# Designs tried in a protein design chat: miniprotein binders against q9h3h3. Part 53

Target 1, 235 residues: q9h3h3
Amino acid sequence: EDGFTAEHLAAEAMAADMDPWLVFDARTTPATELDAWLAKYPPSQVTRYGDPGSPNSEPVGWIAVYGQGYSPNSGDVQGLQAAWEALQTSGRPITPGTLRQLAITHHVLSGKWLMHLAPGFKLDHAWAGIARAVVEGQLQVAKVSPRAKEGGRQVICVYTDDFTDRLGVLEADSAIRAAGIKCLLTYKPDVYTYLGIYRANRWHLCPTLYESRFQLGGSARGSRVLDRANNVELT

## First folded at step 21 (miniprotein)

Design QK1
Fold by ESMFold2, fold request of step 22:
Structure QK1 (fold): chain B 235 residues (1-235), chain A 102 residues (1-102)
Amino acid sequence: as target 1 above (235 residues)
Amino acid sequence: EVRELFEKLIKLFERMMKRIEELLKKAEEAAKNGDTETAEKYLEEAKWLAIKVRIIIYILEEMAEQTGNEEFKRMAEELKRIIEEALKRLKEVEEKVKEARS
């Protein structure tokens, strides 16, 4: 293996970003239409490149749901990237604290809970639950990858506005668990993505900030949430 | 293999640069026709693609660092030169759109 598996996935995700998206936008579409839309576009059946027999005739990069209160704000990502390049030439240390401060300074505070599921009923059921939580206002925005490879896992991303707001991140975890999702969830701040920092990086940074595990004895909805940076349980 | 990732990144870079140039031309045309709202939407999409092009370059720089491959390093430097020229063009189009709004 080449040791760049996350970078391969990142390249594929960026290519997908450029292809058409299938979007249910609750800001302009009645909530009563959601179930029909979900039935028409199950993520296990929507194909990445528009294969014969799929519900889509053209490539689809992502399937997404925008909540009624969704107000996109990515912050100053261009300034973030410029400051990052200057930091690297400065010789100053690069640490998790440095990344956190850079994100705060440039207002690049969004992050996402991630889950990986094989194509099939479990994936489609999980996505439907997440999509309903978004339309009902418990979550703000989510996306799921279409089917691209037989037997390959697909990803659901559930975004939050501010990775430093632990209560908000935990509330999103709780809403995900209320949708019946029991698999491992990992939380990644978007700052790592915009700076091209993945698991195999020269600074030995860990891009996963939080992990959520479904446990019978956990807090609300049975979650145990670990802060990977400080090695402390939040629940 | 790392060669496969390198080739994916180059192909993606080329696709993104082609789209950036298309968006900048569309933004200029929309601004000349008085549709500054559409021009600004094209510019925003171009700016997001430029952000992603920088991510490609960061990945390639990390690949060069970890592998010691001079081809990856030289390519990262060339791609950086290319995106910097595109950013100058983007600024020029932004000014034209701003002038048209007035």
Scores: ipSAE 0.869, ipTM 0.932, lowest interface PAE 0.5, mean pLDDT 91

Design QK2
Fold by ESMFold2, fold request of step 22:
Structure QK2 (fold): chain B 235 residues (1-235), chain A 102 residues (1-102)
Amino acid sequence: as target 1 above (235 residues)
Amino acid sequence: EVRKLFEKLIKLFERMMKRVEELLKKAEEAAKNGDTETAEKYLEEAKWLAIKVRIIIYILEEMAEQTGNEEFKRMAEELKRIIEEALKELKEVEEKVKEARS
């Protein structure tokens, strides 16, 4: 371990961004076609580079579903990056409040719930549930990594459009749980990704804003959500 | 392992910049053919690649800070000069596409 594990993963994710994606876009594709698409492209079987026996013959970077109401708005990411560079030159302190204000000022407000699962039926079942929630309108957009050459864990990302809208982020958590997901979820604002800030950074910033744990006690819709920045349990 | 990350990032930077140059050429050609919608899509992709290139540079800067490696710092500075020049070209192409729209 060289202390840059997240950066290795980020490099691999950025390379994947450049390869073809398999997309179900509910804005242009009838919802009745979703089940056939899911059966054709289970994430545990779609290989990153098109291995023999996989459903894809070409590289696949990501598998994604876009909901009918998905309206992408990334904000002013270029302006965000310029302001970040100027801030570092200024000598002013860099704090979590600084990052929040940069994100608000440049309207770079998106973020994502993340879950990590081993390849297999449990991953494919979880992805199918998320994909249905997106097409049905409970979630807006999600993606899942394909099976990697190394055969390690895969990631499902469920995006929300405003990390400062706590109720909207919690609503997405609830929709994920209603799809039957019981594993740990972590929520990361995209501002940290666009500025290359990961867990082990010189400013000791924490890129994980929320943690969601499935709540035992008989409620399939229940979860315990911790606000990592304020050390406050929201549920 | 830090050396492997450095080499991955440089290879990725080179791949992204090659694509940026390709996209700018395609955007100009599409605009000359009157297809400004396609030209704008190429420009949008090039802008996103430039954003990701800056993320690569930020990662290199953090690596330089944490390791004290002067080679990583000099590389990050060189890559920044390269992307800044490409962004100037991007703005020039964007202006040509905007003029063609009219």
Scores: ipSAE 0.849, ipTM 0.921, lowest interface PAE 0.5, mean pLDDT 90
Fold by ESMFold2, fold request of step 22:
Parts: structure tokens; C-alpha cells; sequence
Structure QK2 (fold): chain B 235 residues (1-235), chain A 102 residues (1-102)
């Protein structure tokens, strides 16, 4: 009855953003060190608050890998927020097209594929595959949440630079599947996050733009990708 | 449950604003020492925290809309005034850093 489950998760994520991150940065760290780093910091064992017996003694908000080609560019988020506030005063209709245009105008084009997995071997294996794909250049940047509590699912976020570039988003999906990941993936443009817009919002906007389901109908790793806003398969 | 989310958001806002003030002080100190690159890094972090604070305010505004709770609405307006004052201070420190650059 709460109706604010996503907002609770968003608050936790923003708190995690402020704590230290464990980062493997391929731009400054040799790729040959990746496997040792992954073995030292499996996400199912790295604890959110530095529990006794865990590999970390201090809080960890996120575990992240940055690829050699990673160049952060979040666009003009402050301008986006200002324009959003002005739009709400204007009386203009707020639609998915409105959000898309705001994102384009302010160059806030990044987004992410999300997957949720229980702690354990499956999570650690999925993360290791994603991390290798980032260091090898098939993906640009990814992060995974640490273990916060018993039985809690953890999230892996795989970022793309431009949600309007469907081919780029689909290529990232393919790279994730090539790492052996078969669970449901959902894609959320960052514009929704920066404007605090979640599933149960007054405008009936859908913050999940794409949904990917694993299929064996293709050659090696295949996906059925659905455009959630238009209910159209992109295949 | 909605009350718990409200309290969590307020605590997060307070933590973020405390860090913003710390960063502005550090940026000013770095600029006085001629280290404008470090000062600009502190300012960039402060700007990102301000973005996050506005997200908190947007969440509170949606909570007020969906629940009809006037306390949430009044708090969102108060937090908005606080962040606007902090952004003015940030801009002032930014100008000091630019002056130190030359």
C-alpha cells in the first residue's frame, strides 16, 4: 500500500552514492590485474557497511569498473532540472515526448540496463563477466551494489551513452548476454532518475524504456527486446 | 512506511548539505593556495550533490501530490529555499576560484 517502493530504493541508492566506491579503472590499472581484483571483491561478499569478516572494513556504496574508453558525460543536468521546473509551471502537457526532448536539449542522454540477482555465485559470476566485457571494450562502464542484508537482491547497472541510439543500446544488451546473463534486463534513461520520476507517477510516464528477455532462437546469445513505451518489439 | 521514506529523505538532505558546505570551504582553501584544479573538483562534487538534493525535493513533491500531505509540501518548499541559498554561495566561491586562476 505504500506505493513508493522505487522511491525507497532511490533514497538508498543516493545514500550509497555518497559512500566510498571500490573501482577498477582500466584507464589507470593494467587489465591483467582484473581477475585478482574480482576475486578479492566479489559483490556477494563486499558488505554495504563493512561487516566483520568481509573483504572491506569501511562502508562501500558501489563496486564499479571503468573501461579504457570511458569518458563521463552527464550533460547539462542542472539546466534539465531548471527546464523541468519551468515546464511544470507552464501548463504544457507532460508526455514521453516531452521528456525525450528535454533530455536531447540538455544532452542528458545516458541510460542503463539493470539486472537484479540474489547474492551468491550467480551474481558474482554475472558481475565478473560484465567487468571483463568492460575492460575488453565491449561495454564502457558498469557498477554493482554490495551486499546490504541477508536475502536482499543486488543490482548490476550497465551504462550506455545515448538512449536515443537504439543500435548502441541493443549492442550493450548483446554484450551482456554474451557474458552468459539470462535474466530479465530493463533499461532506464537517466533523465527519469534526475527528475525523480518513478513507475507510479502522476503523469503516467514509463521510466523503463526497454525490456530484454533471453531467447535461444538466435545464433549464440539472443534477446527479445521490447520498447515498453510503444509496446513494439525491436528484436 | 511513507513516514519512514520522508524521514530517510530528510536525513539524506541534511547529510548532502553538510557535505556541500564542507566542499565549498575546501574549494575556497584550495583556491587561496593557488590549486585551482583541486578547487574546481570540489565545486563539481558540490554541484552534483545539489542535483541530488533537487531529486529529493521532486520525490517529496510527488509524495505530497499522491498523499495530500501538506507537511510534505511545506518541507519541499523549505528545502528548496535552503538549496537556493547554498547555490548562491557556490556561485560566489566559483567566482573566487576563477579570479585565483589568473
Amino acid sequence: as target 1 above (235 residues)
Amino acid sequence: EVRKLFEKLIKLFERMMKRVEELLKKAEEAAKNGDTETAEKYLEEAKWLAIKVRIIIYILEEMAEQTGNEEFKRMAEELKRIIEEALKELKEVEEKVKEARS
Scores: ipSAE 0.856, ipTM 0.926, lowest interface PAE 0.5, mean pLDDT 90
Fold by OpenDDE base, fold request of step 22:
Structure QK2 (fold): chain B 235 residues (1-235), chain A 102 residues (1-102)
Amino acid sequence: as target 1 above (235 residues)
Amino acid sequence: EVRKLFEKLIKLFERMMKRVEELLKKAEEAAKNGDTETAEKYLEEAKWLAIKVRIIIYILEEMAEQTGNEEFKRMAEELKRIIEEALKELKEVEEKVKEARS
């Protein structure tokens, strides 16, 4: 696995952010239209660049669903970045605690559960389950990457408002599991993304705070969640 | 693969910065025309692009650190200067929009 795979994916994600999104907004669109929208734009068939025979003729960066309670509040990301640069210049030690404090200070608290799935029916089914959970108010917002030309894995991102709220993070995991998703989930705060912190960074910071594994016959949540920072199981 | 990433990041930076310049111009024009709402929308988009540009720089800095490649380091420093100037321009346009709203 090439040492900068995460950075490649980040560059692709940032490039995708510049292209139009296919959005279902539950604030403005009746929930009854969701099934038709999902049928029209299955993520395994929506292509990144609008390939011939795809549901989209134009480039699509992301497919997204916004819940009724969705409010885009990213905090002071610019201030966060400035403080991060100042911190690096200061030569002060940088720890996960430092990043947490920076995030809190600048109100950059969003994070996301991530799942990677191969293109196909399983992806489309997972996405449909997530989209329904968002529209029903169990989740706030989610997005999925369109199909790439290379046929690589697609990513579903399910956001939470506060990575410091363990209960909220766990509730989102439970909602994802209730939607029938059984794959590995990783939770990443957006603060790490905004600071360009990926795996194997010079500060040895781990951008993945939580890992969720599906469990058969286990707890009511249907998953085991590991706090990676403390190496403690939360569920 | 590292070189491919480098080239991808540079191209992305260039595309983003071009868009920032366009957005700042459009925001200033909208402000001059009294369309402060449109101006604010363009500014917000420009701010987000500036954030993403800084992420590109951070990635390049990390690549430079990990690889010891002086080209990556020099490029990161150059791009940092470019974005700093763009951020000054963005602030100037933001003040013009505020003045037009008042």
Scores: ipSAE 0.873, ipTM 0.935, lowest interface PAE 0.4, mean pLDDT 93
Fold by OpenDDE base, fold request of step 22:
Structure QK2 (fold): chain B 235 residues (1-235), chain A 102 residues (1-102)
Amino acid sequence: as target 1 above (235 residues)
Amino acid sequence: EVRKLFEKLIKLFERMMKRVEELLKKAEEAAKNGDTETAEKYLEEAKWLAIKVRIIIYILEEMAEQTGNEEFKRMAEELKRIIEEALKELKEVEEKVKEARS
């Protein structure tokens, strides 16, 4: 991995967060309208800057779907950042356990399954499956990046409420697999994002806690989930 | 590639900080007019931008550590001072909004 690729993607994501989002909110919009919305705004055709001939004339940061049970609770992220800065100043050892404890203390427990797909039918089909699972209540919230000018891979993020709830993380993986998605998935807690911790950091912290690989004919879940911290298969 | 990232982060920081300043001004104006709900909305947006600005600083600090580039280090220190001042101002505006609500 060429140096700082993850940080480049993070900078692009933060820039996208400042632009308008295309949102389907199942709390206010009937589920029967989802198919028309998906047809109007396929992620492979929605452009980041509203290019001519795209479904959007204005910049779009993200395309998102909110489920009925979606509640934006990020916890005390400001307090988390202050505690992190104080910890660095103290010179105390920093471990994955330290980050877990900081996250728990400040109630910053959200995390996400990530998948990267090339623009096209496979991306749009994957997104439609995820969006349906969110509206049906199998998942709480998901977002997808719009098409960039460079034609790079688009990212789908599927969130869970608690990265410390192993069962909840595994249930979300199962729901994603049930939606027909077969690509590699990685799970990243948001605490690592909020602290600017990416791959190859000075503390040797791995921001990816879980990896899910699709399995043919295997477990009822249709995937193998690896705990990256302990190098143990969970499924 | 590292230089491109550095320049991208600085531009993003500048854009975010400009928006924070605008939001704080709008929140103060709303509070003066007795519209505490609108003031709180602007403050919440400003708080989230402040969080993201701190992430930019953390990335720059890590880049400085890994590369040994003194320009990156000096810039990270400068941006940290700027955000610390903005966070003080944000806290002052938050107290004004609380006072206007009481």
Scores: ipSAE 0.873, ipTM 0.935, lowest interface PAE 0.4, mean pLDDT 93
Fold by OpenDDE base, look of step 21:
Structure QK2 (fold): chain B 235 residues (1-235), chain A 102 residues (1-102)
Amino acid sequence: as target 1 above (235 residues)
Amino acid sequence: EVRKLFEKLIKLFERMMKRVEELLKKAEEAAKNGDTETAEKYLEEAKWLAIKVRIIIYILEEMAEQTGNEEFKRMAEELKRIIEEALKELKEVEEKVKEARS
């Protein structure tokens, strides 16, 4: 992995954000239609650029599912970015606590559990489980990247409203595990994304706050969640 | 590989900025025609693109810092000036939309 792999993925994600999304919105579409929609648009077959023979003829940026309680509220991201630039200019120390405070001040509290899966049945099955959990109200919103031309790993993002709400973050992990997902999960606040902070940065900030590993026969949650900042197990 | 990322980010920036300009124009036209709902929709999309453009700049700044590449640094500075101007225009359009809504 080159030093800028995360930035490459970020650039791809931002480019994908400009293309049309395939969305199942549970607020306007009956839950009974979900299975047909999942069958029509399996993530492993939906192509990023609408390749011949794919379910989509046009480019697709993301495949997403919105739950009944989903309300897009990203806070004051512009204000956050302005404050970040001012902070850099000030020469004041920048710590994870600084970023947390900035996020709180500007109400930019969203975060996401991330999982990376190879294209195929396991990905489609994982996505179907997540989509059901969203429609059933166990999760609020999720998205998955379409298949890239190179056939690389696809990412599923499961969002939570508040990365500072440890309980809410853990509940989302539990819901993901209940959906049958056993892969490694990492949790990243969106504040780090909005500020262009990735793995290798001059401030040595780690954008991954939590890591979840599946555990057989362990807690009722079925996972072990590590607080990366404190190196403490939360479960 | 770093050069490829750089070029990718620049192309993405250019595409996003072109879209921002188009959206601002459409928002102004919609506001002028009294279609404030459409104007607000275009403005909101423009705001999100502006956010993403700033992320591109932050990535470029970090790349410049880590590599010591003066070309990357100069480009980041140039793009920062461009987005600052666009943000001013965006604010002006936002005020026009507010005025049209009142």
Scores: ipSAE 0.873, ipTM 0.936, lowest interface PAE 0.4, mean pLDDT 93

Design QK2
Fold by ESMFold2, look of step 21:
Structure QK2 (fold): chain B 235 residues (1-235), chain A 102 residues (1-102)
Amino acid sequence: as target 1 above (235 residues)
Amino acid sequence: EVRKLFEKLIKLFERMMKRVEELLKKAEEAAKNGDTETAEKYLEEAKWLAIKVRIIIYILEEMAEQTGNEEFKRMAEELKRIIEEALKELKEVEEKVKEARS
């Protein structure tokens, strides 16, 4: 452990962003084709760099599904970064409220629920459930990392369009649980990603805004969601 | 292990900047051929790479702060100068594309 584990993962993710993506786009592709696409490209079999015997012969950075209502709006990220740099020289305190306000001012409001799963049937099943939820309109957009050569855990990211819309973020959590996902989920606003703020940061900020844990027993939709910024249980 | 992260970030920066250079050349060529839509797509990709380059710089700055390593600090400063020059070139190409469109 060197205290920069998240930064290593961020560097790998940025490298993956530069490679080709495998995308099912419900805006241009009939929903009836989804199951065949999922069978062709299970995330446990799609390899990061194109191994022999995998479905892909070329590098793949991400596998993604776009819902019919997906309307990309990243906001003013360049302006966000400029304002962040100016803020650091101003002498004003850097707090979670500071990051929230920068995100609002520059309209960089997206965020994501994250889950980490080992390669295999459970990962492929979870991804298929998420992808169906996206195509059916319960979720907007999701991506999953391909299999790395070492066979470590893979990540599924489920995006929401506005982290300040608590109801919308909680509705996405509910949709993920309805797809049968029982593992720990964490929610990170994209503003932290664009400003390079990870767990080991000098401001002691917590980039995870929400944490969701599946409730044992009860309804299939039950989860306990903790607001990490205010230390308040929401569900 | 922090040295490995540093080297990984520098290689990624170099890969991204090489791509930015390629995109700017392709945007200029597309604009001269009258294909301003393609030129604008190349410029948009270059702008997104510049955003990610700044993330790399922010990570290096945090590494320098936490380790006290002056090499990391000086490298972050040098990479800032490099991206600033590339952004000036990007704006020049962007103006050429806008002139071609109009």
Scores: ipSAE 0.859, ipTM 0.928, lowest interface PAE 0.5, mean pLDDT 90

